# VH-VL binders against Putative hydroxypyruvate isomerase (Gip), part 38

Target 1, 264 residues: Putative hydroxypyruvate isomerase (Gip), of Drosophila melanogaster (Fruit fly) (p36951)
Amino acid sequence: MALKFAANLNFLFTERATSIAERIRLAHQNGFRAVEIPYPEGETSDVVSAVKETGVVVSLVNLAFDKSDDQLRFGSTSVPGSEKLFRSQLDATIDFARQVNCGKIHLTAGLFKGGQESDYTKTYTANLKIAADSLRASKMIGVIEPINKYAVPGYYMNSYSKAAGILADVAADNIQLLADLYHLQHLHGNVSKTLEEYKALIGHFQIAQVPHRHEPDVSGELDYGFVFKALQEFGYDGWIGCEYKPKTTTVEGLGWVSKLGYTL
Short names: E, the ipSAE of ESMFold2; O, the ipSAE of OpenDDE; V2, 0.75 times the mean of E and O plus 0.25 times the DockQ between their complexes.

## First folded at step 18 (VH-VL; framework fv_remtolumab_arm2)

Design W5 (from V1 with heavy chain T105S; at its last look DockQ between E and O 0.53; V2 from the best seeds 0.63)
Fold by ESMFold2, look of step 18:
Structure W5 (fold): chain C 264 residues (1-264), chain A 126 residues (1-126), chain B 107 residues (1-107)
Amino acid sequence: as target 1 above (264 residues)
Amino acid sequence: EVQLVQSGAEVKKPGSSVKVSCKASGYTFSDYAISWVRQAPGQGLEWMGWIIPYFGNADYAQKFQGRVTITADESTTTAYMELSGLTSDDTAVYYCAREANEYWSGRYDTHDFDYWGQGTTVTVSS
Amino acid sequence: EIVLTQSPDFQSVTPKEKVTITCRASQSIGSRLHWYQQKPDQPPKLLIKYASQSFSGVPSRFSGSGSGTDFTLTINGLEAEDAGTYYCHQSYSLPYTFGPGTKVDIK
């Protein structure tokens, strides 16, 4: 029943290492048993080697991005006209996830850059149905994440009610909700009731303190002592992604784990 | 229009220190690491160290550990490199460079040096 | 520390001809290899990032390829203004390192 924490390597150890493989080694060296990583474009073999060497669990992989395009740099899943790119990105990400034994892919939505929102919703739903089939064939799940406008302006998936409606339309048991408590507080608040409301849909959690997205024990809007007990009662037995901006360095900021009564 | 503007040339005596400034503009200063690179006359490029202004975290090449201090001031969007115990071997052009690594956006993470300062010539002569 | 080597040390090349420069890393660095051009009395300028991606405003005659340990910079149709020294740089692991440079002169 003890909570399990994974280092999100887009955020943690970024002050000490530049490559994903090096960050994996640092996370392991500092007590993390699991990590969350982006699709490591151009570095897949180095990351596979680092995972094998350390034995870390890869709890989540983000869908491959087109970082060169301003609309697509946060994913393609919702973006009309990107369906061929999405399929290619999904195939590459699944292939990589298999190599590191990761069963969970974040299907990043992309940015709304004008036009009809209904076209984005149509594209998103269709692409999620395609993803559900491909992911099921590989015994994987996909997760979708509502993200607040202060973190990613214009992100298409920006509402828990929108996410729930789309998941109902997709009607696939392997496409689930990623509940990031930092975004949840910005988008919805009322954390206890919101978690209860969406309980059946949630397949992954991430944490950071609000409003500045630092460590859970920094002064802020969320009492993580309370929240972590709520997550234990929730019955979640997966990994919780530590997706926060270290206030100083990653290692100097890890004191919250012990302070709140947990271990890595 | 990203710009890095460095302080002017300096002539120093052996055993002294030099502090070079690098004023950044045209981007969010705290979100990008700044590296310092030097080049002795007729020689190649030598990485000295790096700072991430958001963290205040600096790392240095082993050769300079203990002699170099790299700092950043977010309020003036200026990075500094101070090198102490100067010898004639430290005569070089010193560059600052911005790294293509935009923290928190997921946009740049390659850590190439996309923009460079104009260089600061430091001459160490008795 | 990751050692980068470059070949050749020097090329003298007739305008409009092809220039090929290689960079080898002492270990795999994925695609975290970048190319810079330094003209006389100027700071280095980024040409190619992440092995093969052109930086904004770089002429199309410049291209990069490779991954792992072996990388190539190609100038397809050398112009007189391309004379200078070319450096590779790895950003895979701290400390960052540069190759020793390849000087390209116009014949």
Scores: ipSAE 0.770, ipTM 0.890, lowest interface PAE 1.3, mean pLDDT 93
Fold by OpenDDE, look of step 18:
Parts: C-alpha cells; sequence; structure tokens
Structure W5 (fold): chain C 264 residues (1-264), chain A 126 residues (1-126), chain B 107 residues (1-107)
C-alpha cells in the first residue's frame, strides 16, 4: 500500500511562517494532504479556518501545554500535582481536535525534574486512563511517544519498554504508541526488530534521519528506502509524520519524496 | 540574568559591509531564536531577519534578501548580522532581540521579543 | 506582509489619566500581537505579549486586549516615567512587522 506523509508543522515550514495557520497553507501549497500540529494556543479559530480553506487532514494534534513552565512545557500528563491542569489541557485539546476532525492526540508526558519516578509513572498511568475514557467518548486515539534525551533532556517517556509497561497498565485500546524512528534509533537502535517487538502497540509513525534529524534522503544512520518498504510491509495505513529539520529549506528538501519513489 | 550584548558603533563607507555581533548569556542559547531589528533615526522599527540557532536556519525580510546574512555560533552563543552594499539609507541603530525557539519544544506562540540588545549604531557616510 | 497601523500617532497626557492606544492589523493575526515601550536612546521593552499577557516586571497599570485585527494597549493612570513611544508588533507571519508607533508625552 502507498505510504501517506503528513507535514509536522512544529518542524516544517517554520522558516517561512510562524503561525500554524500559515504553515498549513504552505504545506498545502507544497502538496501535503495532511499535517501534524501543536495545540494552537491563541489561534485555534485561525487554524480551523486554514484547515477548512485548504482541506488538509489534521492527522495529529499535540496536547495543549504550559509554555511558561519549565517542567510543563513538554506536557503535564506525567507530572505529579498537575492533574487538574492536565484535565483542562485534555479537554481543550479534544475540543479543538473535534473542530478540525482530528482523531489522534499526542499525550505529551512532560519532564522528569526530580523526585520519585514511580510517582510520575503513577500520575502518567492515571491520567492516561482518564484520557482513554475522554478520547473514547470523542472517538479519538491517544498516543504516547518515547523521546530521546538528546532531543528533550529529562523527558519522562524515554523508553519503549517503559511505554509498553505504561500501556499495559493503562489497558486501553485507544491509547497507543507513537514510533518516531528518529527517537527509536537514538534510544534503542535495532529498528526493524524493535518495531516488530512493539508492532501491536504502535498507532502512529514519524520520521527523520539520524543523527541530525534532517530529511530521510540525507546521509545518516537509517536507510529510509529500506525503512519505508518495511513500513509498507508493516501494514501501517495511517499518516507518517514528517518531523524533521529541513537541511536547508522545507521546500528544497521535499525532493526526498520523489527520490525515494513516493508521492505526497 | 538574560543579556544580549552587541558590538560597538560602526562608521562605514557606502558600498562596504558591516558585521554586528550579539553575545547572548543567561539562558540556553539554542532554546531561543534571535531576530535583528533596525531603527533609522527618528523612525520606527524594521524587522530584518532571524536565525534559529538550534536548526541553523535563517530567514530574511525580502527587502534585505541577498544583502543580509545572519549567523549564529552556538559555541560562543553569539549571533551575527552582516549587511553588505551599505548606503546612507542603512544608517540606523541595529538591535538583536531574543524570541522563543518553537521548533524543538513546540512553543510556537512565543515569538515576542522579550530581551533586546543595547543596539549598535551604524553610520554610513561618504 | 501584514500591515499594522496605530492610533493615535501622538498623545499628550496629564499624569494619572487613562491612555488608550489602538493597533489594527491588515488581516487577522489571532492573539499574536505584542506591545513594546521605547524611550529615547534605549531599546524597546516588552510590555504585553500575545495581546493581553503582561510581561514580567511590567506595572499593573499596563494592560492589553483584543484579538483578530483590533488591539488596544491601556495605561490606567499614566506615570511620568511612562513617557515614550509605544509599538505594536505582529508575530503571526513573516516578515515580522511593527506599527508606526504612538508617542506619549507627559503634560
Amino acid sequence: as target 1 above (264 residues)
Amino acid sequence: EVQLVQSGAEVKKPGSSVKVSCKASGYTFSDYAISWVRQAPGQGLEWMGWIIPYFGNADYAQKFQGRVTITADESTTTAYMELSGLTSDDTAVYYCAREANEYWSGRYDTHDFDYWGQGTTVTVSS
Amino acid sequence: EIVLTQSPDFQSVTPKEKVTITCRASQSIGSRLHWYQQKPDQPPKLLIKYASQSFSGVPSRFSGSGSGTDFTLTINGLEAEDAGTYYCHQSYSLPYTFGPGTKVDIK
């Protein structure tokens, strides 16, 4: 089956536009049929308008976050004492996702800033259970993502085995694993076998080259010609998030799509 | 304490180039973008361009395209703005300003200029 | 580019009076509008970010409101030290643009 690619607008088109709405328009102009976006604080209506205007699919929305707090800027879901904030953020994100017909939310874990990790685990698990119920009611899926320490130092969810344990405890079929191959390579390597091991849990994919997180066709640790074929064999029919840093400009770098034999 | 300290005043001839530096301290350099804004005498503020140290990407206002180069050195936490082909119209105070880096954290709503350099006066005269 | 306009261009105000400055954008910019104060021979200083959020250390007499295309900076009870030029700034799209400024003098 054909792979589908979505522009992650935390990374793509950032050199041309600062608003998510404008980035959506740029993505559309450059052939993308889907986008991944952060929660657009302060511009939800503009983003809704841009989505309607362009007709792009919003394939993923990140959970609303507190940008003013050093610990919470990467999420509140795991942070002990932030349960009320999490609920508020979850509700806001769901409301927005509904408006743009997005059925998948990245439940960002937040940073571990000390204390007992077990408390974070307990909080994370409890909040994810709450999220599962809320998301189910809205026919949405939540995903959690292991993120490597080089990208986000101190990120709580930093292991695939940890993620698997959390998901097992949450025991909700609508809470799944986001496999970003860039993070996977940094965290564990052995990409093919790791994907096989966690296949049943994976509900979303994102890509970037390693180690510099550029386009898939840039020289690096991962052979994306091989990887994409593996994903096709994997049977993944969802959108693959292009969460990479353009080596030069986003537009100039998009040549990787055709170069590797695919289309947007 | 967050500080942006710019290089000293410059006097340049028409046709020459000027390179202004902005030394950042008191925060993680890669977590914030640096914009350059200039102000001609008695005039308003004009955005010239920005750089995202984390990504190394720079973008410029169309007016300055091909004439301005913005760079950043993470090892010295210093941003630079070089402007070539100077004319009298380029006489201004040039400011560097910090804005949040959205690209690794997703904090895209933090593009306010919360800290500014002291400014660098560039005078272009024959 | 997004064009910002301000009103008034100039205002002379008696201390303790209320000052209102408006900024209008040529298109909707959501809440991506910021206000700066600049005094002579100084760089601009951030006052209000994202239409209504006060920057750290800014006196409570400063407030901002608005969304979309129309924004307002309000100074409730002008102090002598508030003399200067006020600029709005949009960060909705590149290139960043500023309003032409509003000069506020103290009578």
Scores: ipSAE 0.560, ipTM 0.834, lowest interface PAE 1.0, mean pLDDT 94
ESMFold2 (binder alone), look of step 18: mean pLDDT 91; pTM 0.935

Design W6 (from V1 with heavy chain N101L; at its last look DockQ between E and O 0.47; V2 from the best seeds 0.00; counts 0 for: pae O 2.4 > 2)
Fold by OpenDDE, look of step 18:
Structure W6 (fold): chain C 264 residues (1-264), chain A 126 residues (1-126), chain B 107 residues (1-107)
Amino acid sequence: as target 1 above (264 residues)
Amino acid sequence: EVQLVQSGAEVKKPGSSVKVSCKASGYTFSDYAISWVRQAPGQGLEWMGWIIPYFGNADYAQKFQGRVTITADESTTTAYMELSGLTSDDTAVYYCAREALEYWTGRYDTHDFDYWGQGTTVTVSS
Amino acid sequence: EIVLTQSPDFQSVTPKEKVTITCRASQSIGSRLHWYQQKPDQPPKLLIKYASQSFSGVPSRFSGSGSGTDFTLTINGLEAEDAGTYYCHQSYSLPYTFGPGTKVDIK
């Protein structure tokens, strides 16, 4: 099975364009057939236009966010007391996702800033259940992502075991695990076995080299020649998010695709 | 308090280079980009380029491509702008400005320049 | 590059009057338009971000509106201290560009 790669526009083409719409156009111009995007606050119409213009697939959209709050800027889903905000963000994200025919939403957890972690867990689980119902009605799935502390200090969802527990409690088949191999390596290592262990839960993949989060072919802890073969054997048929920092420029770095024997 | 403090005024000969520094403080350096904007006497504002310290990547306006280099040192929270091949047309006040980084940092804003350095006057004369 | 134009170039206004400055973009930039005030021998100061959001500490008499290609900065009741040059700035795409500026003088 051929691997499919999507440009994560939180990271790629950021050196050339600031608007998501423009980054979509850049991604398209450089051969990408799919993109991952944040919720484009204040730019939804422009993004819809860009998607229509280019024909790229939107493979993933991040949940709408509160840019004014330090705790909520990484999500509200787990933050006690932010249930109403989460609902509004979810609705907004779903509405937007429909417009761009995106069927997958990253339900960002938010930061743990103190208190009882159990309260965050309770909130997260409850909100994810709500999300499951809303997403199901729209024929969408939600994904949750364990993120390492070096990338996002204090992020609530910070382990695969935690994620598995949450997903078990949520008990919805349309809430799945986003496995970012960059985060996985930082969090747990033992990538092959970890992927095998959580295989049934994984619904999305993202990639970056470790530890500096550059292109897959950059020297690092992960052999992506091996990893990509493993993903092929894994049977993953979705888009793989390229969520890495270009070592130089996005365009110059795209040589990794052909170098490793793949195509966009 | 957020502050951008730039290096002092420079007087340069044509053909020489100038390097202006911008020391940032009062915020997390890696959460923001730094843009450089210049203003010739009596003229408007001209964007020169920017750097994202977290990425280490800089981009420049085409007009300055090959002649400007923007760098950032996270350890000292200082950004630099070096401009070579100076001519009289480069006489201007050079500003560094803080720019919110969207999306990847979790600061989903609009890349406005919310804080500016005090400016560095660069005079190019024979 | 995206070209920004402003109107008027210059405006002399009596205190307490309403001032309206227009900025037009050569293409749609959504709401990625910002307004700055600059006084002589000072750096620009952010007034309005994202077309309509007031920056912290900015007096309520300043407001912004618009989307797409047409934007407006409004000063409701000009104060003497508001004399200066006002610039619009687009952050939709690189290279960033500014409007030519509107100089506001006090009569």
Scores: ipSAE 0.213, ipTM 0.712, lowest interface PAE 2.4, mean pLDDT 93
Fold by ESMFold2, look of step 18:
Structure W6 (fold): chain C 264 residues (1-264), chain A 126 residues (1-126), chain B 107 residues (1-107)
Amino acid sequence: as target 1 above (264 residues)
Amino acid sequence: EVQLVQSGAEVKKPGSSVKVSCKASGYTFSDYAISWVRQAPGQGLEWMGWIIPYFGNADYAQKFQGRVTITADESTTTAYMELSGLTSDDTAVYYCAREALEYWTGRYDTHDFDYWGQGTTVTVSS
Amino acid sequence: EIVLTQSPDFQSVTPKEKVTITCRASQSIGSRLHWYQQKPDQPPKLLIKYASQSFSGVPSRFSGSGSGTDFTLTINGLEAEDAGTYYCHQSYSLPYTFGPGTKVDIK
């Protein structure tokens, strides 16, 4: 059927609201039926209330992580020695996700800050196996996202072949790929063939235009008319995260939805 | 080395306007909001409004709607606050402050005021 | 508009004693409550952000706690340099608001 779009609230409505709860209300008021949100440290009850008031779907929650630590500010999942911390963050995130009926958690990898990469891969694989068990017990899936170096320098999970290899080693059907088309174009290109190659692993999509990370319909490297049609033929029926920097304002930039033949 | 340097003290007549500048340095100006806060003699802190230079839109406290205009010039990394229709009740020190908010990078999202200008004293008297 | 109240309005305190300042919000603001110290003729300085996180370079005698509507700034073992006025500030929604302030004098 028709594609479904969610507002990523780390990016959208940031020019009009400061709290995630207020951004949820703005997304709802502007026609979004779904959102993607970070773990709302210190304000979970306010966010739960906003979700209940609006009825929006929470399509994805990012794993809790420690923003104050240089090593951990983009996640703990790959960071050697992090097993106890990661488990605590995972438990908190699952508990919150259950309260908002969210079935997908982005297991943010963290930064490679030195040492041997093999130690990070060992930690990542072990933590993902732990996550697979905990998420399955809660009827949830985890997703991992390859992220390009221009967006997050030093991010551990930085290639599709690495992700596929690790997923094979984890061997859990509820740990899947998040294919962010902005990052995919930077990391690999050859979008149609790459989507077909990784089709069986992909459990979530996000979009932004390349190279400036604006709305899908601005001038750029990706023809989103073609890409969206490919996603429909792919059989994807989940939410697509709108994770882009508004070129002007969030609302002024929503014209691409109808222009490309869709509705919120 | 984040710095906010404000323009000098002003003495104004009732009914006139004042425009205070806030020159920012040491960070990416367009990515952080600038708030304006004032403090009348012997009184507390009062938030007036904010601007995010990237978006160019400003929002204001209701008390100042229609009298205050907050703008930003990215080329000079300078924010401005203009207050019109001055009365003696507007005599105050006016501060600019940077919010702990860095869009797109995820470094900061708490919106506390981490760096403040030195303040600009505005005295309104006839 | 979210109203913040502070208690007490004023304290005169013997050096090395513990001070507690309370801030109350008119609605839940999660953890989006920040504390500032202002000395005479100076701009405010950030002490505690996000209810309980110490800002860089702030002495360990300053700590914050609370969530929702009730928040506390604690100064454990006051120093002479701590004299001044303390303000809470909410960043949960626009317009931002401040508490009315708590003046602390060292005896």
Scores: ipSAE 0.589, ipTM 0.814, lowest interface PAE 2.1, mean pLDDT 91
ESMFold2 (binder alone), look of step 18: mean pLDDT 90; pTM 0.925

